# Miniprotein binders against p73408: the designs that were tried, part 28

Target 1, 371 residues: p73408
Amino acid sequence: MRQILIAPDSFKGTLSAGEVCQIALDVLAPEFDCVAHPLADGGEGTLEAIANNLDGQWQTVRVQGPLPDQTVDACYLWLPQEETAVIEMARASGLPLVPVGEHNPEIATSYGTGELITHAARRGAKQIQLAIGGSATNDAGLGLLMALGWQFLDSQGQSVGWGGQALGKVAEIIPPVLNAFPQVTVLCDVTNPFYGANGAAQVYAPQKGADPAMVQRLDQGLRHFARVVREFDGFEINFPRAGAAGGMGGGVAWALETKIESGFTAIAKLTQLEQAMAGCDLVITGEGCFDHQSPQGKVVGGVLELAKKINKPAIIVAGQCQLSQTVLPNVLKIFSLVGPDMPLEKALQHPQTALKKRLVQVKQYLIQSQN
Short names: E, the ipSAE of ESMFold2; O, the ipSAE of OpenDDE; V2, 0.75 times the mean of E and O plus 0.25 times the DockQ between their complexes.

## First folded at step 11 (miniprotein)

Design n4 (at its last look DockQ between E and O 0.78; V2 from the best seeds 0.76)
Fold by OpenDDE base, look of step 11:
Structure n4 (fold): chain B 371 residues (1-371), chain A 106 residues (1-106)
Amino acid sequence: as target 1 above (371 residues)
Amino acid sequence: SDEVEELARAIKYLAKLIFYIARILEKRGDKDAADKLRELAERIRDLAEKFEETGNPEYLKQAAELVEEVAELIDELGDPKLAKFAEELAKLIEELAEELEELAKE
């Protein structure tokens, strides 16, 4: 009996990775022994994907929202066996939490994300996986760091306050004495530097409600903060990935002396994807849209690279496939949900049915290949 | 290893705290002490980075020696305004030194 690892990403806007796995299990069993291993890239659905793979406990904490007058009930995932908390900053400091018309990256704060980290630390977290996608902020993580006990003072010795507006005011930095602080790993796939033409403000502040003048002020704030950091300890914060989540990548990496890792890589390690894959004969992976960037990118690309490394064959099930053949030698076949028998509109309206129909074809293909 | 990375981060953070103390001393006009602490902090950070990259425990031993030098220098400063911070830092230094010594014996 062939053992199959089912390791998909989410089908964006239609199916979670967990739902994809369940449908695959329902179709492929009992003819195949299937193991569900839902994955994520550190973006939306990351907590849910991890919770489906590991014995996790959902923690709900009332924290500061992205706006100064806002409180939110934010969830994070506690993994007691791994002594690890998985935190999505978007649950506390995310763009969707900001009311329509109130988007302002000069005011928005990451403080609530720091409160989640503090809660996790008090609960006994040794490690924190911090996903930083979907931020409302351009504060370089100052709010988060303030919640951890960092102080940022202006030239008058007063706190700089919250938001991107605070960055240009920083004159003094006071680190906390942390006796035992969990190891924070920042999960991010963007390569933007801290400031400049490709920096946090110039690239991402517009989508967070910044006009051109605000973008310039925010970029100058990031430049100023980078200078203050350099004067403090010689650290160069203007490195690739530092611009993630409005500079939070750089700010947290500097302050907590941590690395920024790929979301896929971190999740794959945490969920022991390589070990799970090694125990199987075949891996089935997939995403909503498999395009020219997919082999080099996120979950599907990572799964295929790993499968190649350990000499496992792979099947791709994509919502849409724009590639006729992947040059990946270990890929047996690509199945698209959309096809002559399933128009795009129908697949979007009935994603479960579309996936089930395609997985039946995968099953038939696998049965025929054994004969 | 995860252990190497964790320890390297702890050492780097310690170096960051030393940079902070150096900044305080500089503001007070204790330039020589500030410069010395900055030098030591830079060296400690560099050793932590080398340790992180190589996993070679020799870098831990060297870092521990510099941490001891920092502890001695802080003790000599006897600054009441820094006393609480210095006490907390001294404790961290001591704890780190103990961990480094234990790891260097393995």
Scores: ipSAE 0.753, ipTM 0.893, lowest interface PAE 0.5, mean pLDDT 90
Fold by ESMFold2, look of step 11:
Structure n4 (fold): chain B 371 residues (1-371), chain A 106 residues (1-106)
Amino acid sequence: as target 1 above (371 residues)
Amino acid sequence: SDEVEELARAIKYLAKLIFYIARILEKRGDKDAADKLRELAERIRDLAEKFEETGNPEYLKQAAELVEEVAELIDELGDPKLAKFAEELAKLIEELAEELEELAKE
């Protein structure tokens, strides 16, 4: 009996990665022995995908929200065996937490994300995987760092306060005396630098509520902060990925001496994807990808690259797929949910039915390939 | 390895604290002490980066020697406002000594 690894991303907007796995298990049994390994890329569904693969404990903490007068209940995933906490910044400091008419990255703070880190450290975390997508902030992580005990003072010796407005006021940085704190790894795939034409403020602050004048003030604040950091210890904060989450990539990397890593790579390592794949004869992966213009997702691409590396055949199941089997020699077949018998509108309205239909075809294909 | 990265990070963070102490001393007018501390912090950070890249215990040993030199300079200053930093330096020195002894047994 062929053992099959089911390692998909979510079909965003329709099915979670766990739901995709469950449908595949239901359809392919009993003819095939299937192992579920739902994945994510550091964005939507990351904590849930990890929780499906590892014994984890959800921790709910009341923390500071993105707005100064706002408190939220935010959760993170505690993995006791790995001594690791997985934290999504957006659950404490995310744009969805802000009412539409109140979006303002000049006042939004990352302080609550720092409170989650503090809570995880008290739980015994030695490692923290910090996913930073979906932020409401442009404060370079100052709020987060203040929650960890950092002080940022203006020329008068007073706290610069919270938000992107604080960056241009920084004159003095006072690091906390820490004898030990957990290793933080920042998860992101954004490559933008800290400031400038392709930087955090100019590219991302508009979607967080910044008008053009505010964008320019935020960018100048980031430039000023970069100068203060350089004067402090010579660190050059304007590197690729530093602009992620309103400059948090750069701020955390500098202040905590940590790494920025792709979300898929970090999740694949944490869940031991390579070992799971090595134990199977075939991999089925997939993603929603219903937009004809979207490129292949990070999860599918990463799974296929790994499968090629360790010589495992793969099957792709996707909403629509832009890949060719002739470009990907280890891919046996590609199944698209959308096709002549399942138009796009019907697939979006009935995603479970559409996926099940294609998985039945995968099953038929696999049975035929055994003979 | 994961342990190498964690230890290297701790040493680089210590260098950041030493840069901060140097700024305190410079504002106080102790420019010679400040310059010495900045020189030591830069060398400590460079050695921690080499240790992180290679895993070679020799870089860790050299960093530990410089951290001890920082601790001696801080002690000679006798500033009670730096007592908390001195305590953290002493803890790190002991931790580094323990790690170097463990690596030597390999």
Scores: ipSAE 0.755, ipTM 0.907, lowest interface PAE 0.8, mean pLDDT 89
ESMFold2 (binder alone), look of step 11: mean pLDDT 78; pTM 0.774

Design n5 (at its last look DockQ between E and O 0.87; V2 from the best seeds 0.00; counts 0 for: other shape alone 3.156 > 2.5)
Fold by OpenDDE base, look of step 11:
Structure n5 (fold): chain B 371 residues (1-371), chain A 106 residues (1-106)
Amino acid sequence: as target 1 above (371 residues)
Amino acid sequence: SDEVEELARAIKYLAKLIFYIARILEKRGDKDAADKLRELAERIRDLAEKFEETGNPEYLKQAAELVEEVAELIDELGDPKLAKFAEELAKLIEELAELLEELAKE
């Protein structure tokens, strides 16, 4: 019996990776022995994808929200076997948590994300996977670091406070003595530097509620903070990816001496994707829209590269496919949910039905290929 | 390996703490001691980076020697304001030394 690994991303706005796997299992079994392996890129659905692959325990913690007067109940995933916590900063410090009309990256704080890290550390986490997508903040992770015991003082020896407004006031840095802090890995796929034309403030602060004048103040704050860090220990914080989540990528990487990794790579390692794929004859992957950028950086691209590395054939099931041919020789066939028999509007209204219909065709194709 | 990365991170963080102590000394006017600690912190960090890249335990041995030199310098300072920080740093140094010894036995 042919063993199939089902390793999809989410179908943006329609189906989770877990739902895609379940539908695939329902269609392809019992004719094929299928293993579900839902994936994510460190964005939305990352915790759910990991929870579906590994025995995890959901932890709910009341923490500081993105606004100073706000508290939120934030969840993170505890993996007791791996002694690993998976944390999405968006659960504590995310843009969706900010009420409409109150978006302000000069005030918004990452402090609650630091409280999640502290909670995970107290629970015995040796490792923390920190997904930093969907932030409300441009504070370079200052709030997060303050929750971990870092102090940032102004020229008068007073705390600089919270938010992006604090960055330009930093004159002194006091690190905590950390005896047993877990290893934090920051998950990020953006390449933006810390400041400048392509930096955190210029690129991402507008979508967080910054006007042009605020963007300039935030960028100057990031530049100032970068100088203070350089004066502190010689570290150059203006590197690729440092601008992620309003400079949190750079701030956390500097403060905790951590690396910024691709979300896919980290999740693939954590969930042992290569081992799972090695045990199968074929991999089925997919996403909502497979385009010319898909092979270079998304979950599907990562799965296809891995499949190529270990000489496994692959099938792609996409919501929409804009490519007529794949440049990857190990891809047997691409199936699009949208087609002559399934208009886009219908596929969006009934994604489960559209996926099921296409997976039946995948099943038929696989049966015919065995004959 | 995950172990190499973890240890390299710990050593880099130790270097960061030494940079902090150097900054305190500089503010007090102890410029020579501050400059020496900065030099040692830079060298320790560089060794940690080389260790992270190569996994060669020789870089750990060299880092341990420099950490010992840092500990001696801090003890010689005898600053009561630094005493608590020095105690915590000494504990970290001891923990690192133990980890280094364990890795050297493997």
Scores: ipSAE 0.744, ipTM 0.888, lowest interface PAE 0.5, mean pLDDT 90
Fold by ESMFold2, look of step 11:
Structure n5 (fold): chain B 371 residues (1-371), chain A 106 residues (1-106)
Amino acid sequence: as target 1 above (371 residues)
Amino acid sequence: SDEVEELARAIKYLAKLIFYIARILEKRGDKDAADKLRELAERIRDLAEKFEETGNPEYLKQAAELVEEVAELIDELGDPKLAKFAEELAKLIEELAELLEELAKE
């Protein structure tokens, strides 16, 4: 086992995927030749993981924030060799940008994310990978689409305005006449439909600041918008994944005739994970998962599935999770950061130390398994 | 391929513009013209989906024929309020014809 691919997710709240890779390189070298391949699933750390793998240029743009009177400096990653821009909507329209006590998906807008797309198109982007996790909004992407030239009018012929409150007012949709625009792919892993008991408003609006009455108004707005879309061109917007990011998944897919893809799948393709893995003898992957009730993450699952496909053995290093409940035929061993010698609180306060300790054990295991 | 998906998406968006024109006509009481445009848009979209699924340029050729039929219908209406969309539709038709010639060489 001479060459090892280090392909982790971030350990959320403690270590970036890049930091996990660096610690692994420091511990495992020179005994093992390690290749760093930090990953993400379209959520936290996506741009950083890609920037660690590809030569990219950070672009900072002054755009509309989630609140109507707010502007923010938002970053996206420009990949000139790939003619691709990678955009995280949360940097322009994300919940962390909204002060505590001001969370309100009825007023929050996705307009700034549309401004990032426009900027990337002017830079020459032919493709846009749009990660939609962490949004503050429940506007079905109306703000984003308005920034791209769409008009949504009420029964009086006036703009419906921004935010989730606008959805129920839509009476007319006026699409822009397209120039040659870049191909947009929405990165999403949730399966929620547009509206209903498992829809965007019912499931996600409470964590964005909606009380029960607001949830009902937002859900009715999404239902109304779905009717208007159906009347417009017959499209059924209430499909699996459409509810992601307050309906952004459905809105963008409908309006731009694009598809929604798994965040891990899109990132793995962009960074050429399969090629990197094929050149290695073993894969080490991992995730934070310090809440042992969390299910296996998309990155770990995706790496393991690929490793199985191309017949590569794998080792998992995780903070604390119930991976043993999964049948894992290509996994040699699972190492948990949290244990009797490293209590949860201590691991959270000193995550680098906790990870180093387990990686030393991984190294010992690998050396002994060769004998 | 990515080129097939990109072209199919562009044609489906063209159908969306045709649906919009049909809605304009319907609101003004031109229901026969609106119905015809809507039916053409649905067929264009279906052909674009078949082209995307199979890569078979015959579906693209059939879609192009229907797009030309739409252009003729809009021209016959002579509606100045649709001039902006008619101009852009003509540009899209020309681009589509060029791409069809490129695909036919392959």
Scores: ipSAE 0.741, ipTM 0.891, lowest interface PAE 0.8, mean pLDDT 88
ESMFold2 (binder alone), look of step 11: mean pLDDT 80; pTM 0.795

Design n6 (at its last fold request DockQ between E and O 0.90; V2 from the best seeds 0.84)
Fold by ESMFold2, fold request of step 13:
Structure n6 (fold): chain B 371 residues (1-371), chain A 109 residues (1-109)
Amino acid sequence: as target 1 above (371 residues)
Amino acid sequence: SDEVEELARAIKYLAKLIFYIARILKKRGDKDAADKLRELAERIRDLAEKFEETGNPEYLKQAAELVEEVAELIDEVLEKAEKLGDPKLAKFAEELAELIEELAEELEK
């Protein structure tokens, strides 16, 4: 019997990756041997997608929120068999945790994310996958590092405090004497450098609440911190991707020797997507794509690239797709939820029904293709 | 491999701690000791990077020899810090000396 891997992204705003998988299983499983492998790209739904693939334990920790007087309950996923913790920075230090009108990257701290890392390390983690999207901060990871025992002092020997405002004050860095520490891998899909015209402050601080004057102060703070790091041990912190999450990418790369990987690559490796795909005859992947002419997501692209690499045929199910613009060598057919029998407006209102109808058509196509 | 990467990372972090001690000594006017420790930290870091890149145990062996040399210097720093009555430096140097000893044992394995 033909074995089919169902490896979708979420249909953002309508269906989770898990819901897409369940609908596909319900439609296809009577006739085909289906394996669910819901995916994510390091953003929304990442912990949930991993939890659907691996035997994990949710850990809830009371930690420092992004605002100095704010405490939050943040959870991460502990994978004891893999000795790995998966942490989403946004659950402790994320912009959604900050009330509108209180967004201020000069004040917001990454300290709570450091507390999650500490908890995971004490839990036994040897590896930490750190998704850093959706942050409220522009502190270069100083808060995170302070939670790990690092000290950042001004010229008078006093703590610089939290937030982006602290960067320009740093005169002395005191690393903690740490014994064994987990390997941290930062899940990062942006390429911005630490500072400058395309840096963390100039590009991302405005959406975190910074006005133009604050953006300039934050960028100058990042430049100052980069100079202090260079004076410390010669490290050049202003490299591609270092600006991710308000400079977190650069700060932790220097301090913790982190790896940086794309979100999809890290999740695919952790969930053993290649091994799962090798055991199947065909892959079905997809994404919502209701506001695009073709699938553009890192999950669909990554699944298709892997399928091509190991010579597996693929079918794409998307909310909307112009077939002539997305044809790839290993893609057998593309099914669009939107079509003559399912206008865009109706598909958005009834996404489960729209998906089910197209998966029935996928089933019919697959039955006919086997004769 | 995972073992190569883990060990290389530990050695590079040790170098970071040595860079810190060297900066303290420079600020205190002990330029000869500061320069020596900074030079050793740079060489240890470079060897760790080559070990991580190649997996060649010869780089690890060379790093281990430098770490032993650093261990002796850190013991001297600890004695000076205790004699001068600087408890913060003494505690940092003591903890660093213990870490160096543990790492040196792992490197001989």
Scores: ipSAE 0.790, ipTM 0.926, lowest interface PAE 0.7, mean pLDDT 89
Fold by OpenDDE base, look of step 12:
Structure n6 (fold): chain B 371 residues (1-371), chain A 109 residues (1-109)
Amino acid sequence: as target 1 above (371 residues)
Amino acid sequence: SDEVEELARAIKYLAKLIFYIARILKKRGDKDAADKLRELAERIRDLAEKFEETGNPEYLKQAAELVEEVAELIDEVLEKAEKLGDPKLAKFAEELAELIEELAEELEK
């Protein structure tokens, strides 16, 4: 065993995927040839993970924030070799950008995310990866689409304005004539439909500041918009994943004729994870909490599935592990940061030290396995 | 392939633009033209979806034939819009005609 791929997720709240990789390199080198391959799920830290893997250029653009009177300096990642822009909508239209007490998904707009897309397109992007986690919005992407030249008019021929409040007012849709516009891929891991009991408003609007009455209005707005879209071109927007980011998944997928992909899958493709893994003898992956859900579509689960597919052995290094080794027959060993020698509280207070200590044990295990 | 997806997407977006024109014509009472354009848009979209799924270039050939029919109808729409003094519709029809020409060149390659 000569080459090890280190392909972790972030340890949410403690270490970035890049930091995990660096600590692993520090411990495992020079005894092993190690390749760092930090991963993400399309959520927080996605841009940083990609920037650590690929030669990327940070682009800062002043755009519309989530609130009408707000401007923000939003960053996205430009990948010149891949002619790809990676955009996190949360940088322009995210919940953390909204001051406490001002959360209002009836008013919040995705317009600034559309401005980032426009900027990337003008820069020569052929591909745009759009991560849509952490949204402040329930506008079905109307703001974003308006920034791209779409017009949404009410029954009086006036613009419907911004925010989730606009959805129920849409009577006419005017698409722009777009030529050679970049392909947008929406990155999303949620399966929520556009509207209804499991739809965007009912599930996610409360955490964005919606009271029960607002949730009902927003859901009615989404239903209305879905009807207008169906009348427009026959498209059924109430499909799985359409409810992501307050309906942006559905709105963007419909408007731009795009696909919605898993964040992990898209990032794994973009960063050439399979090729990197194929060149290694072993993969080390991990996350903050490895639980019963981890094998089912998280970064670690995706890495393990890929490793299994190409017959590579895997080691898991988790902050906390709730699974027994017996349920993962293709995994050589699971190492938990938390153990008899490292209480949870101490691991949380000193995550770097805890990880380093556990990686020393991984190193010892690997050395012993070679003998 | 990425090329198949890109071309399929472009054709689907064209269909979306045709749906818009059909809707405008319907609102103006030009029902026959509206119905015909809507039908063509539906068929073009369906062919693009089949192309995306299969990669079979025969679907592109069929789509190209329908796009030619659309081009003729869009020219008629443009002429009507100019005669009626609807500059917005005329501009949209002109831009759409240009897009169709560009796409037709790509479909012939």
Scores: ipSAE 0.850, ipTM 0.952, lowest interface PAE 0.5, mean pLDDT 93
ESMFold2, look of step 11: ipSAE 0.778; ipTM 0.920
ESMFold2 (binder alone), look of step 11: mean pLDDT 83; pTM 0.834
OpenDDE base, look of step 11: ipSAE 0.843; ipTM 0.949
ESMFold2, look of step 12: ipSAE 0.787; ipTM 0.927
ESMFold2 (binder alone), look of step 12: mean pLDDT 83; pTM 0.834
ESMFold2, fold request of step 13: ipSAE 0.785, 0.783; ipTM 0.926, 0.926
ESMFold2 (binder alone), fold request of step 13: mean pLDDT 84, 84, 84; pTM 0.842, 0.842, 0.839
OpenDDE base, fold request of step 13: ipSAE 0.837, 0.837, 0.839; ipTM 0.949, 0.949, 0.949

## First folded at step 12 (miniprotein)

Design s1 (at its last look DockQ between E and O 0.90; V2 from the best seeds 0.83)
Fold by ESMFold2, look of step 12:
Structure s1 (fold): chain B 371 residues (1-371), chain A 109 residues (1-109)
Amino acid sequence: as target 1 above (371 residues)
Amino acid sequence: SDEVEELARAIKYLAKLIFYIARILKKRGDKDAADKLRELAERIRDLAEKFEETGNPEYLKQAAELVEEVAELIDEVLEKAEKLGDPLLAKFAKELAELIRELAEELEK
């Protein structure tokens, strides 16, 4: 009997990865023995995908929101057997938490994300997987670090305060004397440096509410902070990926000796994807990809690369997908939800029906291949 | 391994604390202690990075020797800070001395 691993990304905007798995299980059973392994790439939906794979405990903590006068109830996933917390920065310091018209990376703080890390450490976390997508901030992680006990002082010996406005004021950095921090791994798939034309402020601050003058001030603040760090211990903070989440990548890498991994790699490791795939005869993966101009997603690409590495055949089910078979030799067939019998508009309106239709075709294909 | 990474991270963080206390000593006019501590911090960090990259326990042993040398200097810094009435430096030095003692126990494993 063939055992099939169902390892998809969400079909963003339509179906969660868990929903995709459930539909596949319903369609392919009982003819095939299927194992659900929903995935994510470290963006929104990461906690839910992991919760579908592992027995975790949701923890809700009242923390500082992105705006100074705002508190939020943020949740993270505690995995006691793995001694790991999975934290989405956006739940404490994310752009969706900021009311329309109040977006301002000069005042938005990452302090609440630091409070989640502190809570997880007190719960016994030895490892923290920190997803940093969707941030409202451009503070280089200063707020997060202050929640962990770091002090950043201006030339008058006073706290620089919160937000991107604080970066240019830093004259003195006082690290806490702490015996241990959990190992923080930042889930990051962008390569932007800390500052400059491709840096955090220039590329990402506009979508967080910065006008051109504010972008200039934020970039100048990041450059100043980089100088202060270099004077402190010689660390060169302006490296690839350092600009992620408003400079969070660089700030915490310097301060906490963080690891930086792709979101897919970290989630695949945590959920033991390779072991699950090794136990199956075939993998089915997929993604929404309804915008025909979108590149192949990191989940699908990562699943296919792993499948190739361990010699497992793969089937792709996607919203719209233009993958060449000559590029993907272990891919048996690609099924697109959108086609002559399922126009894009109908697939978006009825994604469950579109997915079911293609999975029936996958089932028929697999039955025919047994003979 | 997880133990190699954890130890290397702890040693690199210790180096960061040593960089800080060296900076504060330099500002307060104790240039001899400041220069020595900064030199030790740089060497400790470099050894921790080599240990992390290679897993070679010789780098860990060399780092441990330098950490013990730092411990002696920090004890002297604490004594001077208490005698001269510098409570901020005394508090930081006392906390750092405790951290060094705990790390030295881990390094003997």
Scores: ipSAE 0.776, ipTM 0.922, lowest interface PAE 0.7, mean pLDDT 89
Fold by OpenDDE base, look of step 12:
Structure s1 (fold): chain B 371 residues (1-371), chain A 109 residues (1-109)
Amino acid sequence: as target 1 above (371 residues)
Amino acid sequence: SDEVEELARAIKYLAKLIFYIARILKKRGDKDAADKLRELAERIRDLAEKFEETGNPEYLKQAAELVEEVAELIDEVLEKAEKLGDPLLAKFAKELAELIRELAEELEK
């Protein structure tokens, strides 16, 4: 065993994927040839993970914030070799940008995210990866689309304005004539439909500041918009994943004729994870909490599936592990940061030290396995 | 392939624009033109979806034939819009006609 791929997720709340990689390199080198390959799921830390993996250029743009009177300096990642922009909508239209007490998904707009897309397109992006986690909005991407030249008019021929309140007012849709516009891929891991009991408003609007009455209004707005879209071109927008980011998944997918992909899958392709893994003898992956859900589609699960597909052995390093190794036959060993020598509280207080200590054990295990 | 997806997307977006112009024509009372353009848009979209799924260039060829038919109808719409003094429709029809020409050139490669 000569080459090790280190392909972790973030340890949410403690260590970034990049930090995990660095600590692993520090411990495992020079005895092993190690390649760092930090991963993300399209959520928080996605841009940083990609920036640590690829030669990227940070772009800062002043754009519309989530609130009408708000401007923000939002950054996205430009990948010149891939001619790809990676955009997190949360940087322009995210919930953390809204002051406490001002959360209102009827008013919050995605317009600033559309401005980032426009900026990337003008810079020569052929591809745009759009991560849509952490939204403040329930506007079905109307703001974003308006920034791209779409017009949404009410029954009086006036613009419907911004926010989730606009959805129920849409009577006419005017698409822009776009020539050579970059392909947008929406990154999303949720399966929520556009509206209804499991739809965008009912599931996610409460955490964005919606009271029960507002949730009902927003859901009715989404239903109305879905009808207008169906009348427009026959498209059924109430499909799985369409409810992501307050309906932005559906709105953008419909308007721009784009696909919605899992964050992991898109990042794995963009960063050439399979190629990197194929060149290694072993993959080390991990996350903060490895539970019963982890094998089913998170970063660690995706890495393990890929490793299995190409017959690479895997090691898991988890903050906390709730699974027995017996359920993962292709995994050589699972190492938990938390153990008899490291209580949970101490691991949370000193995550770097806890990880380093466990990686020393990984190193010892690997050395012993070679003998 | 990425090329198949890109071309399929472009054709689907064209279909979307045709749906729009059909809707405008319907509102203006030109039902026959509206219905015909809507039908063509549906067929073009369906062919693009089949192309995306299969990669079979025959679907592109069929789509190109329908796009030519659309181009003729859009020219008629443009002429009518100019005669009737509908500058918004005329502008959109002109822009759409330009896009169709560009796409037709791509479909021939």
Scores: ipSAE 0.843, ipTM 0.949, lowest interface PAE 0.5, mean pLDDT 93
ESMFold2 (binder alone), look of step 12: mean pLDDT 82; pTM 0.816

